# Designs tried in a protein design chat: VH-VL binders against Counting factor-associated protein A (cfaA). Part 33

Target 1, 212 residues: Counting factor-associated protein A (cfaA), of Dictyostelium discoideum (Social amoeba) (q54z64)
Amino acid sequence: QFISIQKYDFSGNCKNSSDSASSFEASSESAAICMQNDLLSGIVTNEGVCLIFNEVPTTFIISTKGDYIVRSIYDINDNNCQGGIIENKAIEIDECFVECADDYHGSTYLFSTETSLNYPSNTFMEISYNGECDGQWKTSFNYLQYYIVNKCNVAHEIETHTFSVGCNSTSSWVSEYAGEVCTVEPTVTTSYPIVDNCGDLDNSNFIDYCNI
Short names: E, the ipSAE of ESMFold2; O, the ipSAE of OpenDDE; V2, 0.75 times the mean of E and O plus 0.25 times the DockQ between their complexes.

## First folded at step 22 (VH-VL; framework fv_libivirumab)

Design r2 (from r1 with light chain T99W; at its last look DockQ between E and O 0.42; V2 from the best seeds 0.58)
Fold by ESMFold2, look of step 22:
Structure r2 (fold): chain C 212 residues (1-212), chain A 124 residues (1-124), chain B 112 residues (1-112)
Amino acid sequence: as target 1 above (212 residues)
Amino acid sequence: QVQLVESGGGVVRPGRSLRLSCAASGFTFSSYGINWVRQAPGKGLEWVAIISYDGSYTYYRDSVKGRFTISRDDSKNTLYLQMNSLRTEDTAVYYCARGYSTIFHLRYKGMDVWGLGTTVTVSS
Amino acid sequence: DIVMTQSPLSLSVTPGEPASISCRSSQSLKYDWGYRYLDWYLQKPGHSPQLLIYLGSNRASGVPDRFSGSGSGTEYTLKISRVEAEDVGVYYCMQALQWPYTFGQGTKLEIK
């Protein structure tokens, strides 16, 4: 099985959040609705794979009964998740969560499980994989991270920076904006090649994929 | 064997021009953005300019904008810095360094390869 | 431009003792999904800079595990758990979030 983590745009209020800090649970005043048109980006991972989530090294596993996901949090310097787990958190499957940055800003997440590898169309992705350098990443897949093409993302939940991602068969690009919305001229647009990096540098395997 | 080697430094008078080269080997040069970073004698590091993997985007620190031009020739695996209207404040060791940040973290590993540096002295 | 401020600007450390260097940015270096675009570099005397830590806490290849990076938002720290003679040099933080990239002023580490 695979674990899917989807990040949605958040609108409305985080007022009455007693903590005013990010959390994985819906605040008492937020309307946590995960509408497909609000999907911005996501991660698809196998169980037990070490990745960065919310600033810290993290693994996810599906509970033995299959009714929730366990997020295991590691020390910030434990980049391979080799040390002891410092905290475990239970995450409800198929339940929209809000993560509030302040009264008016936040992100909405949806955790789910899948028996087949799925990811949305109209995305740019980077995929981590192991094994042979033969271009068949799906058989040796660790995790992938994707962005929906031409969606406006908030780079800093409290800051006023936004960005969007585009791609074609030869390149990807990121457009950055100074404001809260991506409806004006970008401050900068930067292009990147579509790359298959097979371990020769820094012993890492990854591939770019423009799924349009 | 991943390597960057600078050349073209020297002593020049103010107002003159100089072109630095940075030869790359041991990696796919055309897949990387490259920086110039300089260090004045006894001072800290100062980023100068960057060029994207395909040369489509360049950015310069304000104090060199309009005077310096970064470029690349992928057929020769070589990065260039054309420095015009040189000032005494441009005196420094100039390093080329591989690295080009992106929101896609699998690609970004810092400025992980640096050259040995080439010295530029601008004096009357 | 994002301003990077290091402290202290110099350290004298007894071999075997820990060292800690702080770096503050004028705005958050946290990006989407929690990635932090803060790197640490060491320039040993007479040498080119070398990468130590990227993305806040990742050690570059070949860097001993006595080096660690931490922090979030605008505050970052490089720690050396046991300073050795080979660690002498100037340490720089750098933000790679926005152009122009900017370095801190440097922290000179020397052995007592």
Scores: ipSAE 0.648, ipTM 0.844, lowest interface PAE 1.3, mean pLDDT 84
Fold by OpenDDE, look of step 22:
Structure r2 (fold): chain C 212 residues (1-212), chain A 124 residues (1-124), chain B 112 residues (1-112)
Amino acid sequence: as target 1 above (212 residues)
Amino acid sequence: QVQLVESGGGVVRPGRSLRLSCAASGFTFSSYGINWVRQAPGKGLEWVAIISYDGSYTYYRDSVKGRFTISRDDSKNTLYLQMNSLRTEDTAVYYCARGYSTIFHLRYKGMDVWGLGTTVTVSS
Amino acid sequence: DIVMTQSPLSLSVTPGEPASISCRSSQSLKYDWGYRYLDWYLQKPGHSPQLLIYLGSNRASGVPDRFSGSGSGTEYTLKISRVEAEDVGVYYCMQALQWPYTFGQGTKLEIK
């Protein structure tokens, strides 16, 4: 079983939220609410994997318990999830959540479980896996994270920074924009090589993949 | 143990060339991007250049573009910095530092390993 | 280029007392999913720089828990809960959001 966290474009109003802090607030019991907007990015992971996510706190482990996904949150400076659990947050599977940066800006997230490993096409993807550097990541992966290419993302902040991700067979890049939309020329583009090599064998291995 | 060791520093006149080396040990060199960072006497740190794990990607600060070339020989676990047309403002201790950035933050661990540095002095 | 501005540029602290260093960036260093591409480095006298914090708040391996990083957007802070003699040196913030990486001016920490 895999856990999927999908980030969708935000079209809601955070004025109606009880908490405008960087915390997940349930917006609807229906996944359909999130899916009314474009999928922007996502993570697929096994249970028990330490992830850095959101502003406060940044590190957590997710697991399933019945019809719930449990997010075990660690200290903000505990990047390896080795310390004590600060908070356990239960999230109903297939619920749509909003994280607000201010009254008008936020992000929507869908937490779900899947029996098979699925990820969308037209993505730039990074895969973390353990074991030998033989490319057999599907049998030992920790997580995969992806961005839908050429989608306009709004940074989860009051400054309303926007960016888009692109890739080809050799490179990936992030284009940053000054406006609230990605319709003008980017102010800056940062390029990165596609990583088709293992990391340190003593740690997790990584593969970048442009799935176009 | 994980280690980086710089060498090749020296005293040269402006316009001359110098080649720095950075020898890596204790980790899989070919799996990491490597940076050069320099520090002028009594000044702060200044990022100079980076090379990707396979050498396919490089980036330089503007002030050294066209003059400096970063390269690597994985068979020797060695990083290089070819410095041409040296200027007095290039005078600094040069550090090599392990680390490479990406849009995927989970792979980023900062520049977590630094060498001891090698001194480059450019003076007339 | 992104400009990094530290404050103060120097501070003197009594051992056992806390210390705080601020770093401001000319652009937001926060991206998606909480990414904050801000590192803190310490250069002790006569030594090479060493990584303290990466991605805003993650302590590097071997770094004592008395060090902590926080912040978002354009404002970041390094805190030392109880300053020790071994903490003397120059602290640098660095953005790793985009090329070229850029450092703050450095903050010199001394013991009273």
Scores: ipSAE 0.632, ipTM 0.882, lowest interface PAE 0.8, mean pLDDT 87
ESMFold2 (binder alone), look of step 22: mean pLDDT 91; pTM 0.946

Design r3 (from r1 with heavy chain F104Y; at its last look DockQ between E and O 0.61; V2 from the best seeds 0.58)
Fold by ESMFold2, look of step 22:
Structure r3 (fold): chain C 212 residues (1-212), chain A 124 residues (1-124), chain B 112 residues (1-112)
Amino acid sequence: as target 1 above (212 residues)
Amino acid sequence: QVQLVESGGGVVRPGRSLRLSCAASGFTFSSYGINWVRQAPGKGLEWVAIISYDGSYTYYRDSVKGRFTISRDDSKNTLYLQMNSLRTEDTAVYYCARGYSTIYHLRYKGMDVWGLGTTVTVSS
Amino acid sequence: DIVMTQSPLSLSVTPGEPASISCRSSQSLKYDWGYRYLDWYLQKPGHSPQLLIYLGSNRASGVPDRFSGSGSGTEYTLKISRVEAEDVGVYYCMQALQTPYTFGQGTKLEIK
């Protein structure tokens, strides 16, 4: 099984909630709505894979009965999740929730489980994997992260910085904007090659994929 | 070995031009953004400019914008910094450094390879 | 421009003792999904800079385990658990969130 984490455009109201970027759980009825047209980006991961979530090393495991996800939080210096677990949190499956930054800003998430690997079309993806550099990553992949192409994302939840991602068969690019919307000229645009990086300087394996 | 080697430094008078080169070896040069970073005598590090992997995007610190031009020639695995209208404030050791910021955390590794530096002295 | 401020600017450490260097940014360095665009560099005497830590806490290849980075938002710390003679030099934090990329003033570490 796979764990899917989807990030949506902000919805809901944070005014009377605890304002925190450090808590993942919100009550199921925090007025959050996860509409498919509001999807911005996501992660698909195997169980027990160490990844960074909300600034800290984290693993996710599906409960024995499959009715919730356990997030295990590790020390900020434990980049391989090999130390002791500092905290466990239960996450409701298929329940949309908001993580608030202040009264009017936050991030909207949906956690789900899937028996087969699924991810949206019209995305730029980077896939972390083990094994050979031959594009056969599905047997040994750890997790993947994707961005919906041409969607406006908030880079900082409180600050008025936004960005969008584009790609084609050879390149991806990120355009950053000073405002809360991506409708003005970008202040910075940078391009990146589509690559399969295997056993380079730090032995990190990843492959890029423009899924359009 | 992964290497960056700068050349072209020297002593010049204010208002003159100088061209720095940075020769890359041991890695796929055309896959990386490259920076120029400088250090005035006895001072800290100061970022100067960056060029994207394909040369499509360049950015400069304000104090050199309009005077300096960063460029690359991938057929020669070489990065350049053309420095025009030099000022005494431009006196520094100039380093080239591989890497640039991105939201793609799997590829971001900071400025992980630095050259040995080349010295530019602008004096009257 | 994002201003980076280091503290202390100089420190003298007995070999085997810990050291800690602070770095403050004028705005948050947190990016999407919680990644922190703060790097640490060491410039040993007579050498070019070398990367120690990237994205707040990741050790670069070949960097000893005694170096660690932590922090979030606008406050970051580099720690050396047991200082060795080879650790002398000037330490710089740098934000890589947006151009122009900016460094702190540097912290000179010396052996007592």
Scores: ipSAE 0.704, ipTM 0.863, lowest interface PAE 1.4, mean pLDDT 85
Fold by OpenDDE, look of step 22:
Order: sequence, then structure tokens, then C-alpha cells
Structure r3 (fold): chain C 212 residues (1-212), chain A 124 residues (1-124), chain B 112 residues (1-112)
Amino acid sequence: as target 1 above (212 residues)
Amino acid sequence: QVQLVESGGGVVRPGRSLRLSCAASGFTFSSYGINWVRQAPGKGLEWVAIISYDGSYTYYRDSVKGRFTISRDDSKNTLYLQMNSLRTEDTAVYYCARGYSTIYHLRYKGMDVWGLGTTVTVSS
Amino acid sequence: DIVMTQSPLSLSVTPGEPASISCRSSQSLKYDWGYRYLDWYLQKPGHSPQLLIYLGSNRASGVPDRFSGSGSGTEYTLKISRVEAEDVGVYYCMQALQTPYTFGQGTKLEIK
């Protein structure tokens, strides 16, 4: 079983929210609410994988318990999730959450479970995996993160900075814009190689894919 | 082992030029972006320039724009910094440092490899 | 440009005691998915800088667990739980959110 965290474009109103811009506050119990907006990016991971992800970044492990996903939050200094659990938070599977950066900016997140490893097409993907350098990351991956290519993303807690990601077989690139919408010419486009980094890291290996 | 080795430092007069080199070994040079960082005597670290893995992207601090040129020769696993119109304030130890990825990639690992530095002295 | 401000600029610590260094940025260094693009570097006397922490809280390879990085937004902290003699040097925070990358002024750590 896999756990999927999907980030959708934000169409809510954080100013009128009672959550005081708290991270992962439930906006609706229906996944349909999140899916009304464009999918921007996501993470697929195995249970028990240590992740850093939040408005206030924390380390946490997600697992499933019945109809719920349990988020075990660790100390901010515990990057490997080896210490004591600070908090366990149960969230209903397929529940939609809002993360507010400010009164007018935020993101919606959908936590779900999957029986098979699925990821969208038209994506740039980074995969973290352990084990041998045999390219069989699917059997040993920790997590994969993907960006939907050519989607406009708002930089977290940055009102006037947007970006889009693209890729081909040899490179990925990020186009940054000085605005709230990616409708103008980018201020800068930075390219990066598609690489298979195995054996050079002390910890997990990683590999890039352009899934288009 | 993974390492960077700077060379080309020396003593020059203001207005002169100098070319620094940074030789890489122990890793796939062509897959990484590389930075120049300098440190004036008794001062802190100052980022100077970066070049992307394929050289298609370069960026400079304002104080060196138009005077410095960062480049690379992947066939030689070597990074360069052409410094023209040198000024006294350019006096520093110059480090090359491997810095790769973007704010949008999980691969970011900081500037994890540094050279030993090469000294550039600009004085009249 | 993003301005990085460290405090204190100098610190004298008894071996075995903890140390804490603060770093403030002129703008938030949090980005997509909450990643914090703040690095910590240590330059030991007579040596090149070395990476300690990246992305706010991730220890670089070989870095002892005595070192920890925390913070969010514009406020960040490097902590050393038990300072050792080998920890002497100048510590720098650096934002990696955007070019030009910018360093703090540096914090000199000495042993009492």
C-alpha cells in the first residue's frame, strides 16, 4: 500500500478561515473539493518513510490505520524520525486540507492511499530509493515526488513569485516569474540534468524521470 | 575521492586579469553546477558566481558582473573564472564549491564539496 | 538581494555546554512543500568551509548529531548540544532560495 499526497491549486479563502493559517487544516471531507482545482504536484511514498513537509516544516511519518492516515510528527531537529513522537494526528483518508501561507495564498492537499504505484503522466519526477544500483527503484523506493509539467505554481509564502517546471529526456528546467500568474515571460529559466545518482550518496539514491 | 582543486591565484595590479581554474575529480563533473565563493582576508564568505551543469546558465554577484566570467570544460573536468579589470576589493581566497540542483528539486544538498582555495591578491 | 543577519557574531563556550547561533533572513526562505532553503557552513581555522546543515535541518554527511538546524520563515537557529574543541571556527548561514546566494556575517565560536 502506498500513500499519496497531492498538492492542488488553491481557490479558497484563508482570511475567512478559522484555522489561523494553520497547516493541514481540514477544509472538506470530500476529495472532490481538492480535485476541483488543478493538480500541481505530489508525493507518493511507502508507509514509514520519514518526510519533511509542512508550512512549518516538521519531520513526520505517515501510515495507515483503518480509514485514517496517521501522521506521526517528530521534533524539527529529528531529520531521520528516530526520536520521540511529538504528536500523532489522524486524518481521514481522502480528506482535503488547506495550508495557508497568508490570508490570500495557500495550497490544498489530498491525502490518500493507493494499492498500486501510480503517478500522473506529463510530470517531472524525482525518486528516492535504497538498495542496489540496478534501476529497480520501484521495489525499494522511499518516495517519489512529481511536478506536473507546465503548471503554474505559486511559491510558498511568496506572493509575487510563480514558477513552472518542464523537462525532456536529458534535462529539466524551472521557469520563474515575477508575478502571481505564469502568463508573462519568465524572469529566468534554469536547466538541470536528468540524472541517475547511485552510489555517490551515503544515504538514499535518487533518479530523475521525465514522464511525458 | 570527491574533490575540487583550485589554481591560478597570484598577485596582480589593479586593472589586470587573472584566470582561475578548478579541477574536479571523483564525481561526474558534467552533472553538477559549480560555484565560486571568495573570502577576503579576515572577512566572511561571499558568493561570487554559479554555472549550471551544461553551462547554459550563469549568474554573478553584481560587483563582478561584466568583469568576471565563469565557464567550464567538461572534457577536462575543469571550472574557470576569468577575472578582468581586477580591483583591490577582489583580493580574496577563491573557493570553488559544488552546488547542484534548484529550489524545486529534492536533490538539493547544499554546497557539499569545497576546494582548498586559491589566493588572489590585487595590489598596486 | 536577500540579507542574512547572524547573531551573535562571536561566542565563547565551555566544552560540553550547548551553543546556539541565530540567523535571520530579510524574507522567508520557505518554498514549495515547505522546504527551507537555509544552509549552515563551518569554517575551521586554516581550512575551507564545510557544509553542516542544508535545507534548514538536514545534517550533511559525516556531521555529528550534536549539530541541529531549526527554524522557519525568516528565523533560523543552529544548535550544538555539546560543544567540543573541534567545533571551533566560524559558522555561516546561507540562503539558497535564490541567486545571488548570500551569507550571514559569520559567527566565531571559541572555547573558554
Scores: ipSAE 0.427, ipTM 0.833, lowest interface PAE 1.6, mean pLDDT 86
ESMFold2 (binder alone), look of step 22: mean pLDDT 91; pTM 0.944

Design r4 (from r1 with heavy chain S101H; at its last look DockQ between E and O 0.54; V2 from the best seeds 0.59)
Fold by OpenDDE, look of step 22:
Structure r4 (fold): chain C 212 residues (1-212), chain A 124 residues (1-124), chain B 112 residues (1-112)
Amino acid sequence: as target 1 above (212 residues)
Amino acid sequence: QVQLVESGGGVVRPGRSLRLSCAASGFTFSSYGINWVRQAPGKGLEWVAIISYDGSYTYYRDSVKGRFTISRDDSKNTLYLQMNSLRTEDTAVYYCARGYHTIFHLRYKGMDVWGLGTTVTVSS
Amino acid sequence: DIVMTQSPLSLSVTPGEPASISCRSSQSLKYDWGYRYLDWYLQKPGHSPQLLIYLGSNRASGVPDRFSGSGSGTEYTLKISRVEAEDVGVYYCMQALQTPYTFGQGTKLEIK
């Protein structure tokens, strides 16, 4: 079983919240609310994988328990999820959450479970996996992160900084904009090779894919 | 093994030019961005410049803009730093360091490989 | 440019005791999905710098688990749970959120 975290475009729920600085606050029990906005990016992971993800960076492990996803949060100094659990938070599967940077900026996230490894088309993907350098990452991946190509993303907690990701068979690139929208000319576009970094690190391998 | 080796350092007068080289081995040079970082005597580290894997992107610290040029020759697995109009404040050990930049989070692994450095002394 | 400020600038530690180094940035280094673009480097005496931590909390290859990085926003910390003699050197934080990359002043760690 796989756990999927999808990041959707923000619809402005933070201003109406009593706590605009809250992280992963439930905005709706319906996944449909999140899906009303454009999908921007996401991660797919296995249970038990240590992740660092939050407005307030926190290490956590996601697992499933019945109809719920349990997020085990570790100490702020435990960046490898090796110590004691500080909090276990159960969230209903397919529940929509909001992460607010301020009253006007935030992101919506959808936590879901999947029986098959699925990821959207028109994406740039980075995959972390363990094991042999045989290209069979699907059988040993820790997590994959993807960006929908040519979507406008707002950098969290960075006002007036937006970016978009693109790729082809040989390279990926990021276009950065000095505004709240990606409709103007980018200030800079940087390119990167699509390579397999297998063996570069002792603990994990990394590979990029352009799924177009 | 993965290795970077700097060369080309020396003693020059202000206003002169010097060209540093950084030879890479043990990895696919053409797949990585490379940085120059310098350290003045008894001082801290100072980032100087970066070049992307294909050379399409370069960036310099303000104090060296217009004077320094970072380039690469992938056929030789070599990084260069052309330093013109050298100043006394450019005196430092110059390191080349492998590393990507910007927002590809899973690709970014810091500057994980450093050379031994080459010394540049600018004095009248 | 982003300004990086380390504290303390020098630290003397008894072997086996913990150490903590702080790094402050002039602006938040948190980016998309909460990734923190803050690296820690160590330069041992007479040696080139070496990577300890990248992206705030990821230990580089070969780095002992007694090293850990934490922090968020503009405040970051490098911790050494049990300082050893081989840990002597100057520690630097560096933001990698945007060019130009900028280093802290460095923190010199010595053994008592």
Scores: ipSAE 0.561, ipTM 0.864, lowest interface PAE 1.2, mean pLDDT 87
Fold by ESMFold2, look of step 22:
Structure r4 (fold): chain C 212 residues (1-212), chain A 124 residues (1-124), chain B 112 residues (1-112)
Amino acid sequence: as target 1 above (212 residues)
Amino acid sequence: QVQLVESGGGVVRPGRSLRLSCAASGFTFSSYGINWVRQAPGKGLEWVAIISYDGSYTYYRDSVKGRFTISRDDSKNTLYLQMNSLRTEDTAVYYCARGYHTIFHLRYKGMDVWGLGTTVTVSS
Amino acid sequence: DIVMTQSPLSLSVTPGEPASISCRSSQSLKYDWGYRYLDWYLQKPGHSPQLLIYLGSNRASGVPDRFSGSGSGTEYTLKISRVEAEDVGVYYCMQALQTPYTFGQGTKLEIK
């Protein structure tokens, strides 16, 4: 099984919460709305894989009965999740919720489980994988992270800037904008080749994929 | 061995030009953005410019915009900095450094490879 | 432009003792999905800079595990658990969130 984490355009409010972790999974469920047109980006991961979620090293596993997801939080410096677990949090499956950055800013998430690998079309993806450099990532990947192309994302929680992601068969790019919308000339655009990188960057393997 | 080696520094009078080169070896140069970073004598580090992997996007600090031009020739694995209208304030050691801004964290590793530096002295 | 402020600007450390360097940014360096675009560099005397820590807390290849980075938002810390003679130099934090990329003013570490 796979764990899907979808991030949506922020659609709630954060009533005086300074602890984004405490309001993360169960807060504002009645106010949170996860419409497919509001999907911005996501992660698809195998269970127990160490990744960064909400600033900290994290693993996710599906509960024994399959009725919720356990997020295990590690020390901020434990980038391999090899130290002790600091905290476990239960996450409702298929329940839209808000993670707050401050009283007026946050992110809206939906966690789900899937029996087969699934990810949206019209995305740019980066896939973390281990093992042989054979290009067959779907059977041995750790996790993948994707962005819906041409969607406007908020880059900063407190000081609002926005960005969009694009790609084609040879390159990807990120365009950043001053302000809350991606309708004016970007202030910076940075481009990257589409690559399969085997063991080059700190002995980590990744592959880029423009799924469009 | 992954390397960046700068050259083309020297002593020059204000208002003149220099062209710095940065030769890359041991990695796929055409897959990376590259920066120029400088350090005035006795001072800290100062970012100067960046060029994207394919050369399509370039950005500069304001104090050099219009005077400096970053470019690359991937067939020669070489990065360039054309410095025109030099000022005494441009006196520094100039480093090239591999790296780029990206939201794609699997690719982002900071400026992980630096050259040895080349000295530019602008004095009357 | 994002202003980066380091403290202290210098410190003297006896070998084997810990050291801690702070870096404050004029705005949050947190990006989408919580990635923190704050890097740490060391410039040893007579050498070019070298990357120590990227994205707030990730050690660069070949960097000893006595170096660690932490922090989020606008406040970041580099720690050296046991300072060695080879750690002498100037330490810089740098934000890679927005061009122009900007460095802190540097922290000179000396052995005493």
Scores: ipSAE 0.659, ipTM 0.850, lowest interface PAE 1.5, mean pLDDT 85
ESMFold2 (binder alone), look of step 22: mean pLDDT 92; pTM 0.949

